# VH-VL binders against q9c0h5r722to879: the designs that were tried, part 7

Target 1, 158 residues: q9c0h5r722to879
Amino acid sequence: WSSESIKKPMIVTSDRHVKKEACELFKLIQMYMGDRRAKADPLHVALEVATKGWSVQGLRDELYIQLCRQTTENFRLESLARGWELMAICLAFFPPTPKFHSYLEGYIYRHMDPVNDTKGVAISTYAKYCYHKLQKAALTGAKKGLKKPNVEEIRHAK

## First folded at step 23 (VH-VL)

Design i1
Fold by ESMFold2, fold request of step 25:
Structure i1 (fold): chain C 158 residues (1-158), chain A 121 residues (1-121), chain B 111 residues (1-111)
Amino acid sequence: as target 1 above (158 residues)
Amino acid sequence: QVELVQSGAEVKKPGESLKISCKGSGYDFTYYWIAWVRQAPGKGLEWMGIIWPSDSYTRYSPSFQGQVTISADKSISTAYLQWSSLKASDTAMYYCARISLYRTYGAFDIWGQGTLVTVSS
Amino acid sequence: DIALTQPASVSGSPGQSITISCTGTSSDIGAYNYVHWYQQHPGKAPKLMIYDVSKRPSGVSNRFSGSKSGNTASLTISGLQAEDEADYYCTSYTSSDTLFVFGGGTKLTVL
């Protein structure tokens, strides 16, 4: 977990556009999680994150590793819950690349054990939902069009 | 035990419809893709299409697009393969298989026993 | 899109080691380690023998091993036994919209 900005992506890339978008993406993730001040409401921040990952294909693996980073050793319970929530939202719209699949699958899978739950945050429930979405997304590909009800439905499924 | 159990052999005439089934047990049916795989007599395996049983989303292999219908009823852990009008060339063994994305990518790890479909005049 | 190339048949004597090849392209076997092998005895459903190039499912004999070099994957069966007589298929994930490519199968005969 970090409260600070990043100046370069977590994943090495030579694409200048991807490098710039990765830094902006991290700020948006922090805003959704409540770790950075935002004027927009969380739904619109989530929409922007999901839209970037959906439209900028080279950013998808970076997005997921940033979410893994921000949900690892995160002791801010509201932030932790929002991080997992955002992962679930994004997995409804696009998968990681096949090469990254096993890393994300392993990360999610080891959080599915209820031993990972903390007071007030049922991490295993979020992880189980993310796992289901990941398995579908892997062979579906990116979803066309972004619908606001999908974000609200993910929140209600918890 | 994790298993897929298919409906019994069928003998049909050209032009008839047919729906065969594949029932999963011993695991959460909604967490895995189900594939249908065709094997013509003396020939190799050909995947036909896949379904996500949780919401019935389907994808078809290009060779089978528009030729068959794949569906599922998650409430009874069952997937289906259906023809609206059978041809003699549909004579084959049909398998369902579970696709694993657990610590792998696209392994067909559990197979049904097969359903022999014979279409003859 | 493109079928994986396997030899039509291979034969060996009991106790020998044999290898079945599976050749694809840089878009499937060359790009990913998602190569899987299935054994099919006559009249029976296929059984997963090797996944992800070289991994064995629980209950599969260590006589079965797999490897990959470039665009070619290989299944090796050591200590050949009569029960190994079967058809063997390789598959691979591909990034194309076809998702999977299958080999045509190899009939293994134990002499």
Scores: ipSAE 0.766, ipTM 0.898, lowest interface PAE 0.8, mean pLDDT 88
Fold by OpenDDE, look of step 24:
Structure i1 (fold): chain C 158 residues (1-158), chain A 121 residues (1-121), chain B 111 residues (1-111)
Amino acid sequence: as target 1 above (158 residues)
Amino acid sequence: QVELVQSGAEVKKPGESLKISCKGSGYDFTYYWIAWVRQAPGKGLEWMGIIWPSDSYTRYSPSFQGQVTISADKSISTAYLQWSSLKASDTAMYYCARISLYRTYGAFDIWGQGTLVTVSS
Amino acid sequence: DIALTQPASVSGSPGQSITISCTGTSSDIGAYNYVHWYQQHPGKAPKLMIYDVSKRPSGVSNRFSGSKSGNTASLTISGLQAEDEADYYCTSYTSSDTLFVFGGGTKLTVL
């Protein structure tokens, strides 16, 4: 977990667009988690995050690794819960790449043990939910069609 | 132990409908995709489609799209494959299989014993 | 239709090593390391022998190994035994509408 902004993508990429969007994406994640002042209500922030990951394939792995970062050693319980919630939301719209699947799967799996639960936050419950969504999303693929994610879909995804 | 058990052999005539089953046990049925695979007599394996038992989301091979229907009942950990109107060319062994996505991507790690479907006049 | 190409048959004597090839395209075998191999004895269901090109499930003999080069995956069986006589199928994940594609199968005869 970090309260600071990232200055470069967490993944290795040569895509200039991904490089540019990665930092903005991290800010949005922080906004949703309550670690940064939000420019909109949480639901709309989540929509923006999901839309970026949905529309830009190269951002998907970046998005998930950023979420892993923000849910690791995060002692802010509300922030932590919201981070996992956002992960679940994103998994409803797109999976990570097949290459990144094992990493995300392992990360989620390690958090499914109730021993990791803290007072007020059942991390294991969030992790189990995310694990289920990841397994489905892997073969479902990203949301199909030309219609972008909408607020109602975001609401149903969490 | 983890296993898939399929329904018994079927002998049908062209034009008849059929629904065969695949029951999982020994694991959480809602956390794994189920695939159906066809094997015509003396021929190779053909992927037909998959289903997510938790919400019955399905994907079909283009070759089998509209030809069969895959469904599931998660309450009894069972997946189904059905035809509305059988053809002689549907004669084959049909396998269900669990798809593992843990430390792998798309391996069929558990197989049913198969259901032989014979369609003849 | 997408298809993987396997030799129709291979043979070997006990103790020998044989290799079965599986050739695809840049959209399947060439694109991912998600090639799997199955063994099928007559009248039996297929059994997973190798996954992700070279990984071996628990309980599978270390005589079975897998590799990949370009668009071609290979299954090698060392120290050939009579019980190895079976049909072998390769499969690969694809990013197309055909999520999974099988090879035509290879009949292995132990002489």
Scores: ipSAE 0.807, ipTM 0.915, lowest interface PAE 0.7, mean pLDDT 94
Fold by OpenDDE, fold request of step 25:
Structure i1 (fold): chain C 158 residues (1-158), chain A 121 residues (1-121), chain B 111 residues (1-111)
Amino acid sequence: as target 1 above (158 residues)
Amino acid sequence: QVELVQSGAEVKKPGESLKISCKGSGYDFTYYWIAWVRQAPGKGLEWMGIIWPSDSYTRYSPSFQGQVTISADKSISTAYLQWSSLKASDTAMYYCARISLYRTYGAFDIWGQGTLVTVSS
Amino acid sequence: DIALTQPASVSGSPGQSITISCTGTSSDIGAYNYVHWYQQHPGKAPKLMIYDVSKRPSGVSNRFSGSKSGNTASLTISGLQAEDEADYYCTSYTSSDTLFVFGGGTKLTVL
């Protein structure tokens, strides 16, 4: 977890667009998690995050690794819960790349152990939910069609 | 013990409908995709489609899209494959299989014993 | 559509080592390490023997191994035994609408 912004993508990439969007994406994640002042209500912030990941395939793994970062050693309970919630939301619209699947799966799986639960947050419950979402998303693929994610879909994904 | 058990052999005529089943046991049926695979006599394996039993979301191979229907009843851990109107060319062995995504991507780690479907006049 | 190419048949004597090839494209075998191998005895269901190119499920003999180079995956069976006589199929995940593609299968005969 970090309270500071990132200056470069966490995943090595040569894609200039991904490089540009990665930092903004991280800020949005921080906004949703409550670690940064939000420019909009949480649902709309989540929508923006999900839309970015949905529309830009190269940004998906970056998105998930950023969420892993922000849910690791995060002692802000509300922030932590929202990070996992955002992960679940994103998984409703797109999976990570097949190459990144095992990493994300392993991360989620490790957090399914109740030993990870804190006094105020049942991380294992969030993780189990994300695990199920990931397994489905892996073969479902990204949301199909031309219609972008919407607020109602975000609500349903929580 | 984790296993998939399929329904028995079927002998049908062209034009008839058919629904065969695949029942899972020994694991949480709602956490794994189920695939259907066709094997015509003396031929190889062909992927037909998959289903997510938790909400019955399906994907089909382009070759089988519209030709068959895959469904599931999670309450009894069962997946189904059905035809509305059988053809002689549908004669084949049909397998269901569990797809593992744990530390892999798409390995069919558990197979049913197969259901032989014979369609002849 | 997409298809993986396998030799129709291979043969070997007991104790020998044989290799079965599976050739795809840069969009399947060349793109991922998600090639899996299945063994099928006559009248039986397929059995997973190798997954992710070279990983072996528990209970599968260490005589079975797998590798990949470029767009070609290979299954090697060492110390060939009579019980190894079967059909072998490779498969690969693809990012296309055909999520899974099988090879044509290889009949292994133990002489």
Scores: ipSAE 0.937, ipTM 0.963, lowest interface PAE 0.5, mean pLDDT 96
Fold by ESMFold2, look of step 24:
Structure i1 (fold): chain C 158 residues (1-158), chain A 121 residues (1-121), chain B 111 residues (1-111)
Amino acid sequence: as target 1 above (158 residues)
Amino acid sequence: QVELVQSGAEVKKPGESLKISCKGSGYDFTYYWIAWVRQAPGKGLEWMGIIWPSDSYTRYSPSFQGQVTISADKSISTAYLQWSSLKASDTAMYYCARISLYRTYGAFDIWGQGTLVTVSS
Amino acid sequence: DIALTQPASVSGSPGQSITISCTGTSSDIGAYNYVHWYQQHPGKAPKLMIYDVSKRPSGVSNRFSGSKSGNTASLTISGLQAEDEADYYCTSYTSSDTLFVFGGGTKLTVL
């Protein structure tokens, strides 16, 4: 977990657009989780995050790594819960790349054990839901069978 | 423990409809894709389509799009393969299989015993 | 329509080792390590023997092993036994609309 801004993406890339968008994405993730001041309400912040991941395919793996980072060793319980919630929202719209699947699948799977619920947040419940969404998204794909994010879909994914 | 059990062999006439079933047990049926796979007599395996049983979202192999209907009833852990009008060329063995994405990507890890469909002329 | 290339048949004597090849393209076997192998005895359903190139499911003998080089995957069966006589299929993930590509199958005969 970090309260700081980032200046470089978590995943090394030569794509100038992806590098710039990764830093903006981290700010949006922090805003949704309540770790950064937001001008927009949470629903619109989630929409922006989901839209960026859906639209910019090179950003998808970065988005999921940032969510993993922000849900790891995060002792702010409301922030932690919102991080998992945002992961579930994004998985309704796009999967990670096939090469990244095992990383995210393993991360989510490790959190499905109820033992991880020791701090008053039911992390295993969020993780189970994320796992279910990941499994469907993997063979559905982003542009084939998954629709573009919109406000109504964000409401349903929460 | 974990298994897929298919409905019994079918002998039909051209033009008749048919719906065959694949029932899962020993695992959470809604957490895995189910595939249907065709094997014509003496021939190899061809995947036909997949279904996500939780919401019945389907995806068909291009070769089978529009030729069959795949569906599921998650309340009884069952997937279905259906023809509205059978042809003699539909004579084949049909398997259902579970697709695993657990520490892998697209492994058909559990198979049903198969349903032989014979379409007589 | 996409297919992986396998030899139509291979044979070996009990106790020997044999290898079955599976050749694809840079879009499937060359791009991903999601290559899987299935064994099918006559009249029976296929059984997963190897997944992700070289991993064995629980209950599969260590006589079965897998490898990949470039666009070609290989299944190796050591210590051949009569019960290994079957058809063997490879599959691979691909990012196209076809999702999966299948080999045509290889009939293994144990002499």
Scores: ipSAE 0.755, ipTM 0.893, lowest interface PAE 0.7, mean pLDDT 88

Design i1
Fold by ESMFold2, fold request of step 25:
Structure i1 (fold): chain C 158 residues (1-158), chain A 121 residues (1-121), chain B 111 residues (1-111)
Amino acid sequence: as target 1 above (158 residues)
Amino acid sequence: QVELVQSGAEVKKPGESLKISCKGSGYDFTYYWIAWVRQAPGKGLEWMGIIWPSDSYTRYSPSFQGQVTISADKSISTAYLQWSSLKASDTAMYYCARISLYRTYGAFDIWGQGTLVTVSS
Amino acid sequence: DIALTQPASVSGSPGQSITISCTGTSSDIGAYNYVHWYQQHPGKAPKLMIYDVSKRPSGVSNRFSGSKSGNTASLTISGLQAEDEADYYCTSYTSSDTLFVFGGGTKLTVL
């Protein structure tokens, strides 16, 4: 977990568009989780995060690594719950790359044990839901078509 | 403990309909893709399509798109393969298999015993 | 329509080692380590023997091993035994509409 901005993506990449968007993506993730001030309500912040991951294919693995970072050793319980919620939302629209699948699957799986639950947050329940979404997404692929995610789809994905 | 059990062998005539089943036990059926795999007499294995039983989302191999229907009833942990009008060329062994994405990607780790479908005369 | 290339047959004597090849492309075997091997005895369902190139499921003999180089994966069976006589299939993930690509199978005969 970090309260600070990042200066570089967590994944080394040669794609300049991915580099630029990774730092902005981290701010949006912090905004959704309540760790950074935002004017927009959480639903529209989630929409922007999901839209970036959906539209910028090279950003998908970075997005999931940032979510893993922000849900690891995060002792702000509301922020922690929102981080897992955002992961579940994104998994409704796109998977990580096949090469990254094992990393994310392992991360989610480790959190499915109820010993990870805290007083106000049932982490294992969120992780089970994310695991189920990940397994479907892996062989479904990203949300099909030319239409970007919309607010109602985000509401359903929660 | 974990197994897939398929319905029994079928002998049919051209033009008849058929629905064969694959029942999973010993695991949460809604957490794994189920594939259907065809093996014509003396030939190799070819996958036909997959289904996500939780919501019945299906994806077909291009070679089988439009030729069969794959469905599931998650309440009884069962997947189905069906034909509306059988052809003699549908004579084959049909397997269902579970696809694992746990610490792997696309391994068919559990197989049903097979259902022999014979379409003749 | 697209298949992984396997030899149609291989043979060996008890105690020997044999290798079955499985050749694909840079879009499947060359791109991913998601190559799996299945054994099928006559009249029986296939059984997963090797996954992810070289990993063995529980209960599979360590006489079975796998490797990959470039676009070619290999299954090696050491110390051949009569019960190893079967058909062997390789598969690979691909991100194309095909999802999976299958080899045509290799009949192993133990002499």
Scores: ipSAE 0.753, ipTM 0.890, lowest interface PAE 0.8, mean pLDDT 89
Fold by ESMFold2, fold request of step 25:
Structure i1 (fold): chain C 158 residues (1-158), chain A 121 residues (1-121), chain B 111 residues (1-111)
Amino acid sequence: as target 1 above (158 residues)
Amino acid sequence: QVELVQSGAEVKKPGESLKISCKGSGYDFTYYWIAWVRQAPGKGLEWMGIIWPSDSYTRYSPSFQGQVTISADKSISTAYLQWSSLKASDTAMYYCARISLYRTYGAFDIWGQGTLVTVSS
Amino acid sequence: DIALTQPASVSGSPGQSITISCTGTSSDIGAYNYVHWYQQHPGKAPKLMIYDVSKRPSGVSNRFSGSKSGNTASLTISGLQAEDEADYYCTSYTSSDTLFVFGGGTKLTVL
């Protein structure tokens, strides 16, 4: 977990647009989680996150590792819960790449143990939900129809 | 014991309908994709399609799109393969299989025993 | 339709090692390590023997091993035994609309 901005992606990339988008994505993730002030309500912040991951395929793995970062050793309970919620929302629209699948699957899987639960946050319940979404997303691919997520779809993904 | 148990062999005539079943036990059926796989007599394995039982989302192999219908009833942990009008060329062994994405990607780790479908006059 | 290429048959004597090849493309075997091998005895369902190129499920003999180089995966059976006589299929994930590609199968005969 970090309260600060990042200056470069978590995953090395040669794509200049992906590098810029990764830094902006981290800010959006912080906004959704309540760790950064936002003008937009949470639903529209989630929409922007999901839209970026859906539209910029090179950003998908970065998005998920940023979510892993922000849910790891995060002692702000509301932020922690919202981080897992955002992961579940994104998994409703697109998977990580097949090559990154095992890393995200392993992360989610080890959080399914109730030993990770804290007061007010049932991490294992969120993790089980994310695991279910990941497994479907892996062979579904990005949400079909080749259109960006919309507000109704974000609302229903929760 | 994790297993998939399929319905029994079928002998049918061309033009008849058929629905065969695959019941899972020993695991949470809604957490895994189920595939249907065809094996014509003396031939190799061909995957036909997959279903996510939790919401019945399906994907078909291009060769089988529009040829069969895959469905599921998650309340009884059962997937189905059905034809509206059988052809002699549908004579084959049909397997269901569970697809694992646990520490792997697309391994068919559990198979049903198979359902032999014979279509002849 | 693109499929993985396997030899139609292979044979060996008890105690020998044999290798079955599985050749695909840069879009399947060349792109991912999600190559799996299945054994099928006559009249029986396939059984997963090797997954992810080289991993063995619990209960599968260490006589079975797998490897990959470029677009070709290989299944090796050492210490060949009579019960190894079966058909062997390789499969691979692809990110295309086909999702999975299958080999045509290899009949292993133990002499």
Scores: ipSAE 0.759, ipTM 0.895, lowest interface PAE 0.7, mean pLDDT 88
Fold by OpenDDE, fold request of step 25:
Structure i1 (fold): chain C 158 residues (1-158), chain A 121 residues (1-121), chain B 111 residues (1-111)
Amino acid sequence: as target 1 above (158 residues)
Amino acid sequence: QVELVQSGAEVKKPGESLKISCKGSGYDFTYYWIAWVRQAPGKGLEWMGIIWPSDSYTRYSPSFQGQVTISADKSISTAYLQWSSLKASDTAMYYCARISLYRTYGAFDIWGQGTLVTVSS
Amino acid sequence: DIALTQPASVSGSPGQSITISCTGTSSDIGAYNYVHWYQQHPGKAPKLMIYDVSKRPSGVSNRFSGSKSGNTASLTISGLQAEDEADYYCTSYTSSDTLFVFGGGTKLTVL
């Protein structure tokens, strides 16, 4: 977890667009988690995050690794819970790339152990939920069609 | 023990409808995709489609889209494959299989014993 | 129909090593390391023997191994035994609407 912004993407990429969007994406994640001041309500912030991941395939793995970062050693309980919630939301719209599946799966799986639970936040419950959504998303693929994610879909993805 | 058990052999006539089943046990049925695979007599394996039992979301091979219907009842850990109108060319062995995504991507790690469907006049 | 290409048949004597090839495209075998191999004895259901190109499930003999180069995956069976006589199928994940594609199958005969 970091309270500071990232200066470069966490994944290795040569895609200039991904490089440009990665830092902004991280800020949005921080906004949703409550670690950064947000100009919009949480649902709309989540929508923006989900829309970026949905529309730009190269950002998906970056998005998920950023979420992994922000849910690791995060002692802000509300922030931590919202990080996992955002992961679940994103998984409703797109999976990571097949090559990144094992990494994300392993991360989620490790957090399914109740030993990770803190007073007031059942991380293992969030992780189990995300695990289930990941398994589904893997073969479902990204949301189909031309209609981008909407607020109602975000609400249902929680 | 993790296993998939399929319904018994079927002998049908062209034009008849049919629904065969695949029941899972020994694991949480709602956490794994189920695939259906066809094998015509003396032929190879053909992927037909998949279903997510938790909410019955399905995907079909283009070759089988509209030809069959895959469904599931998670309350009894059972997946189904059905035809509205059988053809002689539907004669085949049909397998269900569990798809593993744990530390892999799409391995069919558990198979049913198969259901033989014979369609003849 | 989209299918991976396998030899129709291969044969070997007990104790020998044989290799079965599986050739795809840059959109399947060439794109991912998600090639899996299945063994099928006559009248029986397929059994997973190798997954992710070279990984063995628990309980599968170490005589079975897998590799990949370019768009071609290979299954090698060393120390061939009579019980190895079966049909072998490769499969690969694809990024297309055909999520999984099978090879045509290879009949292995132990002489």
Scores: ipSAE 0.937, ipTM 0.963, lowest interface PAE 0.5, mean pLDDT 96
Fold by OpenDDE, look of step 23:
Structure i1 (fold): chain C 158 residues (1-158), chain A 121 residues (1-121), chain B 111 residues (1-111)
Amino acid sequence: as target 1 above (158 residues)
Amino acid sequence: QVELVQSGAEVKKPGESLKISCKGSGYDFTYYWIAWVRQAPGKGLEWMGIIWPSDSYTRYSPSFQGQVTISADKSISTAYLQWSSLKASDTAMYYCARISLYRTYGAFDIWGQGTLVTVSS
Amino acid sequence: DIALTQPASVSGSPGQSITISCTGTSSDIGAYNYVHWYQQHPGKAPKLMIYDVSKRPSGVSNRFSGSKSGNTASLTISGLQAEDEADYYCTSYTSSDTLFVFGGGTKLTVL
């Protein structure tokens, strides 16, 4: 977890668009998690995050690794919960790449053990939910069609 | 123990409808994709489609889209494959299989014993 | 349609090593390390023998191994035994609408 912004993508990429968007994406993640001042309500922030990941394939693995970062050693319980919630939301619209699947799966799986739950926040419950969504999303693929994610879909994905 | 058990052999005539089943046990049926695979006599394996039992989301191979219907009843851990109107060319062995996405991607790690469907006049 | 190419048949004597090839494209075998191999005896369901190119499920003999180079995956069976006589199929995940594609199968005969 970091309170600071990132200056470069967490995943090595040569894609300039991904490089540019990665930092903005991280800020949005921080906004949703409550670690950064938000300019919009949480649902709309989540929508923006989901839309970026949905529309730009190169950002998906970056998005998920950023969420992994922000949910690792995060002692802000509300922030932590929102991070997992955002992960679940994103998984409703697109999976990671097949190459990144195992990493994300392993990460989620490690957090499914209730022994790691903190007082007041059942991370294991979030993780189990994410695990289920990941397994589905893997073969479902990204949301199909030309219609972008909408607020109602975001709400339903929570 | 984890297993998939399929319904028994079927002998049908062209034009008849058919629904065969695949029941899972020994694991949480709602956490794994189920695939259907066709094998015509003396031929190879053909992927037909998949279903997510939790909400019955399905995907079909283009070759089988509209030709069959895959469904599931998660309450009894059962997946189904059905035809509205059988053809002679539907004669084949049909397998269901569990797809693993744990520490792998797309391996069919558990197979049913197969259901032989014979369609003849 | 995406197809994986396997030799129709291979043969070997007991104790020998044989290799079965599975050739795809850059969009399937070449794109991912998600090639899996299945063994099928006559009248039986397929059995997973190798997953992710080279990994063995629990209970599968270490005589079975897998590798990949470019768009071609290979299954090697060392110390060939009579019980190895079967059909072998490769499969790969694809990012297309055809999520999974099988090879045509290879009949292995133990002489």
Scores: ipSAE 0.920, ipTM 0.953, lowest interface PAE 0.5, mean pLDDT 95

